# Ledger of designs, part 23: VH-VL binders against UPF0305 protein MTH_811

Target 1, 155 residues: UPF0305 protein MTH_811, of Methanothermobacter thermautotrophicus (o26902)
Amino acid sequence: MKGSDALIMALRNMAATLGVYDLMEVRVFLERSCRFVQERYRAIYVDAYMSMVVDSVLDLKAGFSGTPEMDDARYSLRDALKRLDEINAPTIVGLTVLYRTYVKGEPLHPPGTPFPGGFEVEKKDGVHYCPVKDKQSDNPEALCDICIARQSPLP
Below, E stands for the ipSAE of ESMFold2; O stands for the ipSAE of ESMFold2 at other seeds; V2 stands for 0.75 times the mean of E and O plus 0.25 times the DockQ between their complexes.

## First folded at step 11 (VH-VL; framework fv_cemiplimab)

Design y3 (from y1 with light chain Y92W; at its last look DockQ between E and O 0.95; V2 from the best seeds 0.77)
Fold by ESMFold2 at other seeds, look of step 11:
Structure y3 (fold): chain C 155 residues (1-155), chain A 123 residues (1-123), chain B 107 residues (1-107)
Amino acid sequence: as target 1 above (155 residues)
Amino acid sequence: EVQLLESGGVLVQPGGSLRLSCAASGFTFSSYSMTWVRQAPGKGLEWVSGISGSGGRTYFADSVKGRFTISRDNSKNTLYLQMNSLKGEDTAVYYCAKEGEWPQLRYSYFDYWGQGTLVTVSS
Amino acid sequence: DIQMTQSPSSLSASVGDSITITCRASQSIRYYLNWYQQKPGKAPNLLIYAASSLQSGVPSRFSGSGSGTDFTLTIRTLQPEDFATYYCQQSWITPLTFGPGTVVDFR
């Protein structure tokens, strides 16, 4: 409760100073994190990610007033911060990850985000499923290990 | 009304140092990234440096890395460019520029520019 | 770095003409392309952002189009105040880069 208020306040303060250079850093980060994805799917993924980033920044600038809901607390704030530091994530990417994970309780990709093979992030019975979570385990730039989504069931 | 006023441009010797200032008014200065762009006499525009609203993230063109630093004092609404090891190729009018507004800023643009200050590097 | 080129380098035109300036990026910058006007002795002014979005206060005779690597600025019914230099500029990634400029001069 106390920690959550401090986090939201820190994210709002950070969002107030984000601008054009931070947006450019997202584009560089996305090029690195999508290097194993075919170009057609990369464009769709990039658009979805950029929209999520912009929406997160706008929510925080407007003074988020919702009640957080999170059913999966398996990843500590400390572990998320360590992971973001390990990959040298841009400040705005870090803000977005922390906002989505610990304030909204949502996966890093919105439900319906398309992936190769026609797969997408889905929500079923209150649990988010990501089609590529296990496939990203050997990508050092991926943030799937701190995402609340679980691997989609096979097959 | 947004106003940006550069100052500090003078004649300086090669190898010398100079600090430029950009005084800002008419907007909440700390909420906006700021940029320096220069224009050599009779030439086009060249991006020099940028800085985040907090001042914690900075960016430089390769031609000035290691020689120039950028900073801001948000309590004084002032942007700075510290220029060291100046060369003849640094001779230019230096403009400061303000980034645009959210949400349109997602496409990254600069909506207001100062009138510029002339730096001349000559023997 | 993303190299920006413009064509033509200069042109002569009369009041009332329609002119088109082209800009090309060395790699895709999607829609992250801005156009600026600079009159002699003055700072640049933003005309268009996001390739085609007209900045507030800019006359409707200005328009922009394009995406990816190829972009155009069009001025319909050229006015005396439009004689200036025009620069394209990419804001996709740092370092930010400008085209070399197109001088639009009175015939």
Scores: ipSAE 0.714, ipTM 0.907, lowest interface PAE 0.7, mean pLDDT 84
Fold by ESMFold2, look of step 11:
Structure y3 (fold): chain C 155 residues (1-155), chain A 123 residues (1-123), chain B 107 residues (1-107)
Amino acid sequence: as target 1 above (155 residues)
Amino acid sequence: EVQLLESGGVLVQPGGSLRLSCAASGFTFSSYSMTWVRQAPGKGLEWVSGISGSGGRTYFADSVKGRFTISRDNSKNTLYLQMNSLKGEDTAVYYCAKEGEWPQLRYSYFDYWGQGTLVTVSS
Amino acid sequence: DIQMTQSPSSLSASVGDSITITCRASQSIRYYLNWYQQKPGKAPNLLIYAASSLQSGVPSRFSGSGSGTDFTLTIRTLQPEDFATYYCQQSWITPLTFGPGTVVDFR
């Protein structure tokens, strides 16, 4: 029931070699991905995303092995890898996406990440909801199409 | 004790090539990104190039793109800078530097530097 | 590219003085700013990372502050070994860039 041993091993090997340049690539990636986000929200968004990335790397370096299966997934590992390749995602972003999706079963935006109108990623009845998932279809750098979160019903 | 020892700096003519080495000890070399920084005589510091712990991801300043390559041999704990098509403006002391430690590394800093090796590009 | 500036370019001071050096970035780098000290003929040494965090072994007379675009390095009760050149450096994105340096000379 636990995730693929091959995937976890690959992610751990990758994490062992990540450093400052990979972290800088995340910041460049975020600047491109956030171009549709109002500037007043960007600082909090960037900080939340960077914390998620750092936590993922630290978990993998520590040898974390427990994994819930992703029941809300709308994509396969093959589709995720294809999407990451299409946008030329930084290695550390790819690691974070795969770790959160296949090992943790968590959305690509941390819960509590603020969005315009006071909305945020939230969890109801075991399902994660993102207020902006459907709105990102016009953002070529967004990874919302492979995120486990569903569109929030309230917008 | 962390140690970084650069070598290979010599006089070389314009258009020539040179490979610098940085021997590392006192830490698990493959776990750290490495960096080259240079300093022209009497001038400030200029970042040149960086490389991931595996060697698979590399980064360059615009002034050296297409002319310099960076590599590492993790079995020998050695970082390299291959410099081609050298110009007078490449004259500098070249330092190698090690990135800091997790978790503080999220702040992206370089905690240990070598002594430097002088490259002079002149006829 | 993110341009870094420093003020002053040079400074004369006496042992026991308190001095400040400022650093400005051409765009926000949040707290991704490092300070280095360099003595003649030596490699740079890291003093401060994350704008205000002292590196291990750095005396408490050194302090850093600021965020966004404006940063300050303060040296209180200047000691003889503090006469050196000081560089700020942004680590927000590549290309990494340094300030032009501030030379602190003995008066």
Scores: ipSAE 0.712, ipTM 0.907, lowest interface PAE 0.8, mean pLDDT 85
ESMFold2 (binder alone), look of step 11: mean pLDDT 91; pTM 0.941

Design y4 (from x4 with light chain Y32W S93I; at its last look DockQ between E and O 0.90; V2 from the best seeds 0.74)
Fold by ESMFold2, look of step 11:
Structure y4 (fold): chain C 155 residues (1-155), chain A 123 residues (1-123), chain B 107 residues (1-107)
Amino acid sequence: as target 1 above (155 residues)
Amino acid sequence: EVQLLESGGVLVQPGGSLRLSCAASGFTFSSYSMTWVRQAPGKGLEWVSGISGSGGRTYFADSVKGRFTISRDNSKNTLYLQMNSLKGEDTAVYYCAKEGEWPQLRYSYFDYWGQGTLVTVSS
Amino acid sequence: DIQMTQSPSSLSASVGDSITITCRASQSIRYWLNWYQQKPGKAPNLLIYAASSLQSGVPSRFSGSGSGTDFTLTIRTLQPEDFATYYCQQSYITPLTFGPGTVVDFR
């Protein structure tokens, strides 16, 4: 990949062509990714994730002015692109992952995303913590391995 | 002002092929996903196919998958539906439709429709 | 695939009546439900999106409600121009599906 300006421009150009079918692909992706999650949490998760996707698209359409946060990423941009290709991620999911990871420096699950047991993604001292990151290591469709969040400390 | 105009609907024989066009104006065509919906005479609405703004992502109802293809030429502001292996049940008025606007598009709706073009499949 | 049903399939009403049309999805579609009106010989027109959001230019006598699997379109104080067929349509996931329609006849 080329410099950070090239990434931001590519994401803006991609965002310009996203629409209703891309949004439905997010919901199809979510349906597959959390099909064994309890219904209560699935509903809340779908809504939170859709909000995050829409906000990411709107930011890019409005000409995002933030500073890329590449230093906290566990994976290089090239490795993230390979991972997204491996799982056949929908285009809009890929845009959202790249935007949040390499432009905003935010985790793939928004802060406040609920998990069983009353846990959620939180931010302490500039570091994001995810309660389920290590539990996803065997899930082929999970994107936790390229998420900037670290595993929450053990109880 | 958004305008969508379908064309190409004619009488064709079973097993034949036909390409429909939808000419678009009044908006930045490449920024919007487009959709084909059909209605058999006296019957309800049936979604047929959709295509992303770039043209790279396409979607089909099971009833037409493998027989129809959808494409667009963003330089000509034109949407196409190529219909092959036509059957009597493909007889319908075919509408093209434009998706709505961000951010409300989150709820995935179609705000402008063309007048339709009639395809008749019979011997 | 998400199957959509509507009730009733048809109804007759007088000008000034209030009517309701019910739509049901075979699985939860949350708020991703649209309502369309189609008059004879015309293309469909969007009335309601997101279950309850009124499209610009649609008269306030139209309203929508519901979430999950059960939805209602209400028309208060029917007008002569409301003679039409009404369709619900889910837009939660592909393939998109319409309800079978409800014909609203006057008399």
Scores: ipSAE 0.696, ipTM 0.899, lowest interface PAE 0.8, mean pLDDT 84
Fold by ESMFold2 at other seeds, look of step 11:
Structure y4 (fold): chain C 155 residues (1-155), chain A 123 residues (1-123), chain B 107 residues (1-107)
Amino acid sequence: as target 1 above (155 residues)
Amino acid sequence: EVQLLESGGVLVQPGGSLRLSCAASGFTFSSYSMTWVRQAPGKGLEWVSGISGSGGRTYFADSVKGRFTISRDNSKNTLYLQMNSLKGEDTAVYYCAKEGEWPQLRYSYFDYWGQGTLVTVSS
Amino acid sequence: DIQMTQSPSSLSASVGDSITITCRASQSIRYWLNWYQQKPGKAPNLLIYAASSLQSGVPSRFSGSGSGTDFTLTIRTLQPEDFATYYCQQSYITPLTFGPGTVVDFR
């Protein structure tokens, strides 16, 4: 992916100045994004997302290099930036989404994330499957439309 | 050795203006969000304002919104609080505080505080 | 805005006592609660973050517990340097808010 070095440099510069106020903005964003999730699962999702944010920031602060370029992008970088702008995503959310999607090639919900009914995000043969992706299409603040995970097949 | 040194607290008349400074040393100032917290004499702590490491994002308590501005000069390692339209209820010791370190920062805490500077608003 | 309350507002205790301070939030702050200690004329010092995590350098006689809306700070085997005012503070969302404080005095 041409321009990936410029993206990584921009993300490192952003990560260098992130702090508690950015984290509080993430919490506002998460509460809005999870408003259709049962309350007992909202705490789990908040913690999982916050861990992903922390991991992304730490990786960028450490100056990692040589991550593989992702070939299975479901959403162009231009469209991801447009989506993040239209929902007025906090800076740290934008950093995390762009890092996970275009540098790591990983979904926005890690494998093993639990959902109602005992379903989980899973990875099979290099493809991530999310049990609730299609159900989030009506949530205007959900980021599922730029997540690389596919909808899990119905049983 | 992290140090935060507030200054600029003086006696000011109601309606007046004052700028507080917080000189920082012992850490990479631009990498940390900074916060102002105040404490009226004999009262509890009240969060006043916060600012991101770059200075691009700022936050205010409702009681000071529109009257106070927060800024930083990362080349001088200095945090500022510009206080306008001062009222008697703004009388307090003003502390600056530094946020903690990654990864524990996900829990959003302030690990170092200055000794404070007293602002008195009275006729 | 999230209002924080504390109880008791003050208490008297002797060296060696075990004491408990309660903090309550007006809505869930999950575990984003900090405890600070403040002595007269001094800045606050962080004791506990994330409801139960002890800040480095803080004695193990301090502990915190709770989640959601109800939180507790416990000081076991109270020492002379522990006579101070204690504040809880939510860091879940802006505006950040503190409890009104609990004064721990020598009996």
Scores: ipSAE 0.678, ipTM 0.885, lowest interface PAE 1.0, mean pLDDT 83
ESMFold2 (binder alone), look of step 11: mean pLDDT 92; pTM 0.943

Design y5 (from x4 with light chain S93I T94Y; at its last look DockQ between E and O 0.91; V2 from the best seeds 0.00; counts 0 for: pae O 4.0 > 2)
Fold by ESMFold2, look of step 11:
Structure y5 (fold): chain C 155 residues (1-155), chain A 123 residues (1-123), chain B 107 residues (1-107)
Amino acid sequence: as target 1 above (155 residues)
Amino acid sequence: EVQLLESGGVLVQPGGSLRLSCAASGFTFSSYSMTWVRQAPGKGLEWVSGISGSGGRTYFADSVKGRFTISRDNSKNTLYLQMNSLKGEDTAVYYCAKEGEWPQLRYSYFDYWGQGTLVTVSS
Amino acid sequence: DIQMTQSPSSLSASVGDSITITCRASQSIRYYLNWYQQKPGKAPNLLIYAASSLQSGVPSRFSGSGSGTDFTLTIRTLQPEDFATYYCQQSYIYPLTFGPGTVVDFR
């Protein structure tokens, strides 16, 4: 059994019984985590993340098979699990982070999420770039240190 | 077709206990959160309790916290509400309700409700 | 907890009227607001979710609007089957809370 197959099965088992109350807990967590995002963008960011959470859970409930896995030690599964435990992340947040990072190979903010200055999360040559990764270092609930996206180059 | 049928509502004395059941069919029960909502005679709707699909997380209104417990048996497609230390204020029709479908569930709503079972608490 | 209020508590209307019911939340719930209809002796039915999205099978004469703290349910060209009690319910955060209801009666 491949490592990605074992992870997908574990995530699917976790997702099978998630529902409305778990989604409410995610929204509370996101509102708290986004308190340092400029206020005019907070609703947009919460909605984008909620959509990504819902899509990730729905995909796992439907039995989606995906295959990208990261072999980079900076983004090890152990490090992600430790970080999620450190911030006491809700189960559905942890599931979504692990699914996006280690099954899909996608950043924690969906591509196209707008940021101040007209910047967005973008993908170039197989690498995702986040315009605000370095700016989130002061937020203890932020997950940027385990996000696969790299800091966008300076404008 | 989704069907929810509550049962167990009876007349009970104050301080007594009662367990309500909700039999579910027509959907994969373990995949959905379930909820109890009650309605006192002539009054509005009051959310009572909720439970995750696995049964691992439970939620309660302050008015029943510590007195009621919620559980489910996913092998029997049945939701339960254990009501202890019953008071006159607990007199109501009790509805079970199913959470809505993914992906619209992000809006935290309930799309199917049972017909209700009447609990009467009086001396 | 988020307190929900509704206005009016009751109203009388005739078939063919257009009516409006208001729901207010004690703090912003953005668009996380649902509307339910309940006929006497029956279980509630979901009409509208996310403030303005009609549930499948709900007639287009029902519409919802609003965001933040103030929300409106509108019923155009009221039909005999629309005489019922209407409840709003916030779905932003637990504990879930309902408005006290608005009774829509025949005039």
Scores: ipSAE 0.349, ipTM 0.727, lowest interface PAE 3.6, mean pLDDT 81
Fold by ESMFold2 at other seeds, look of step 11:
Structure y5 (fold): chain C 155 residues (1-155), chain A 123 residues (1-123), chain B 107 residues (1-107)
Amino acid sequence: as target 1 above (155 residues)
Amino acid sequence: EVQLLESGGVLVQPGGSLRLSCAASGFTFSSYSMTWVRQAPGKGLEWVSGISGSGGRTYFADSVKGRFTISRDNSKNTLYLQMNSLKGEDTAVYYCAKEGEWPQLRYSYFDYWGQGTLVTVSS
Amino acid sequence: DIQMTQSPSSLSASVGDSITITCRASQSIRYYLNWYQQKPGKAPNLLIYAASSLQSGVPSRFSGSGSGTDFTLTIRTLQPEDFATYYCQQSYIYPLTFGPGTVVDFR
């Protein structure tokens, strides 16, 4: 089978046995990864990411076989796998990142996720923009360096 | 129809060992996390242990950690609880429970429970 | 660990009454709270998940509310079959913990 078919098959197989205990593990990971988010927004960000995780697993459990999408070398599968291993990401987080990045072509924060100052992730002319991508460049546990979104323009 | 049937509960002496089984049917067993909850006579519910659908991750209450082991055989649709170094405080009805359906799993609840099996630890 | 408490520990009520059971967590569990009913000699049954979502097949006289640390189960127009013990349970973080239960007796 082709490389993309092998990735989709692996993701489907991983998703088949995920459940409530895996979801609880992801909350521990998210709390660590969101430690630089102001506390009043942390619950909002955790909920948004958890919804993305659940939706990704749902799609894969249903046997979804979307076409992988890539638009430049910064989305290398090798680099994503290395990054996920470096931060010791839970299996379900790794599944979600790979699915969002290489199957859906979507950013790691859902569009419409609110951020301080009234900003949000949005899609314009086929490009996703994230208001906080540059702010996360100093966070060694952030996944922004493999996220498809670009930094929103400053006002 | 989902069915969960526990077995193996008997009278055992303190310090003894016992393995409980939970036979599952009516759903794709390997797709669901499973849980053991116990209830001492006349007392409330206590979560004991949980296991992921693959069996790769296991979780235990502090009161049983190091003494109990949880496992599953997905080819036999069976959940197990191995209980070692049993104490009087382990006397309880032991229930197995199935996690809820996707996508509501994000709320971390258990929708089907077995009938329970009584474990008595007494001299 | 997150400690769960319930109030009252027991109550007696007549058919047709409305009753309220309170559950409190020792720290915020947001909306990760479930309610179970256990009839004598039977396994528990799920009533409410996510603090306020009614499980399929549960009568509409049951309702749940609350978030954070304080939660309420309400039973309106109490029926004879509602004689049972009610447990709240947090699913926010391990270990999972239950409240001590509230016994509802019919007179």
Scores: ipSAE 0.338, ipTM 0.725, lowest interface PAE 4.0, mean pLDDT 81
ESMFold2 (binder alone), look of step 11: mean pLDDT 92; pTM 0.946

Design y6 (from x4 with light chain Q89L S93I; at its last look DockQ between E and O 0.96; V2 from the best seeds 0.79)
Fold by ESMFold2 at other seeds, look of step 11:
Structure y6 (fold): chain C 155 residues (1-155), chain A 123 residues (1-123), chain B 107 residues (1-107)
Amino acid sequence: as target 1 above (155 residues)
Amino acid sequence: EVQLLESGGVLVQPGGSLRLSCAASGFTFSSYSMTWVRQAPGKGLEWVSGISGSGGRTYFADSVKGRFTISRDNSKNTLYLQMNSLKGEDTAVYYCAKEGEWPQLRYSYFDYWGQGTLVTVSS
Amino acid sequence: DIQMTQSPSSLSASVGDSITITCRASQSIRYYLNWYQQKPGKAPNLLIYAASSLQSGVPSRFSGSGSGTDFTLTIRTLQPEDFATYYCLQSYITPLTFGPGTVVDFR
């Protein structure tokens, strides 16, 4: 069994017992981690993140299997696990981050997620770009530092 | 098809302890979060406690935190509420409830309830 | 904690009436609002989740609306079996909180 197969099996086992209280923990986590986001955009951000979490859980329940390709220089599984532990991330948040990063190879927000100024997460030439990654750099509870997306180039 | 049956409600003196059970059938018990809700006679509903499908994550109302514990035995399809240091205000009918189904569970709701068991805390 | 209020506390109505019950949250709960019906001596029964979605088997005379902090439950063409107590529940975050209830009595 490959390393990604072992991770997928672990995530599926975890997903089988997730429910309403785990979803509520995500909302509590997001209220805390979004406290530096401008008020007018917090609802949009929270909704996008909750949709990503739900979609990830549903994918795992349906048996979806990705074939991730990761650059060793950018993110390691050990670094991600350490970061998640440092912020005391809820179990379901950890599941979502690990699934998106190491199984799907996708950013924590899907391409097309809207942000202030009309910008969005984009995928170009196999690389994901996030317009707000640098703007979250001083938020100790943001997960942008382990998100696979790179900062969008300046206009 | 889904059935929940609470038991163990009795008369208990203040300061006493009691364990309630909720027997579940008609669904894969371990896949669902479970909840305890209580209702004092003639009063409204009050959420008491919740537990994840695995039993590894638990949640409590402030009024019972430190005095009540919640657990489950997935091999016996049974949910438990251990109540310690009981007070008069704990007098209530105690219901267990099951969370709903994916994908609609994203909206966070409880679809099936037991018929309740009465706990009376009185001298 | 999120406080929930309901209005009215009670009302009297006749079969065939249309009634509206309101529920207010002390902070936004978006659409994470449930409505329950409870008859004397019985367990609560889920009517509506996600503010407006009818639970399976609930008659179409029940409807819910609202988001954020203000929500309504409407019962059109009240039937004899609808005389009960109605509770809203916020399921946005723990601790979960119910409204105090609205008693709908036969006039």
Scores: ipSAE 0.741, ipTM 0.929, lowest interface PAE 0.6, mean pLDDT 85
Fold by ESMFold2, look of step 11:
Structure y6 (fold): chain C 155 residues (1-155), chain A 123 residues (1-123), chain B 107 residues (1-107)
Amino acid sequence: as target 1 above (155 residues)
Amino acid sequence: EVQLLESGGVLVQPGGSLRLSCAASGFTFSSYSMTWVRQAPGKGLEWVSGISGSGGRTYFADSVKGRFTISRDNSKNTLYLQMNSLKGEDTAVYYCAKEGEWPQLRYSYFDYWGQGTLVTVSS
Amino acid sequence: DIQMTQSPSSLSASVGDSITITCRASQSIRYYLNWYQQKPGKAPNLLIYAASSLQSGVPSRFSGSGSGTDFTLTIRTLQPEDFATYYCLQSYITPLTFGPGTVVDFR
């Protein structure tokens, strides 16, 4: 992806000014996004996502380098930026999505993220699988359409 | 050593305006969110406003929203609170505070506070 | 908005006592709870963040516990310098809100 050095530098510059109020905005965003998650799973989900956000910020502060190639038009940077703007995503959420997707090549839900029915995101043979990707296609607040994880095979 | 020094607190009339400053030193100011907290005489602490490190994101308590603005000049290491349409209930000592350090900042806390500056709103 | 309450509003204690102060939130703030100490004429001083994590330089006689909506600050073996007002603060979401404070005074 042309301009990957510019993207990394922009993300690093943005990360340098993030703080407590940005973290609070993530929590508000997660509470809204998790409104359909059963309460017993919500705390685990929020903790997992917050850890991912914090780790992304720390990686950028530490000077992470190197990016995977994006071969699939579904993961276009333009579409991701449009989607983030459509949901009015907090700055730090946008940073995390862009970092995970285009710099690190990792899914938006970390492995172990809980879903109804006891399913979770898993990694097999280097590929991440999400149990609910296809089911989220009609959820306007979900970001599954720009996530690199594939739908889990049916049992 | 981190230092925060508020200034600008004086006696003002109801309906008047006042600008408070918080001079910062001992840390990279632009990397930290900053906060204003006030305390009316004999009363508890009340969060007033917050601002991101870049200055681009701002937050306000409902009691001051629309009347107060918060800003920062990162080239001068200074935080500001512009207070307009002042009321008697705005009488308080105003403190500025600095957020903590990464990675512990994931827990969202404020580690250093200034000495405060007194604003009195009275005829 | 999240409302914070504290109990007791004041207490009298002697040097050497063990005391506890409670703080309650009107909705879950998980562990995003901070404790501050304030002496007359001084700015607040951070004691505890993340409900139970002791700030650097704070004596180990201070401890915090709780999660969700119910939190406690415990001071074991109260010292003369511990007579002060104590505030909890929720830092989960804006607007940030303090508890009303607990005054700890001589008996």
Scores: ipSAE 0.744, ipTM 0.930, lowest interface PAE 0.6, mean pLDDT 85
ESMFold2 (binder alone), look of step 11: mean pLDDT 92; pTM 0.941
ESMFold2, look of step 12: ipSAE 0.732; ipTM 0.925
ESMFold2 (binder alone), look of step 12: mean pLDDT 91; pTM 0.940
ESMFold2 at other seeds, look of step 12: ipSAE 0.730; ipTM 0.926

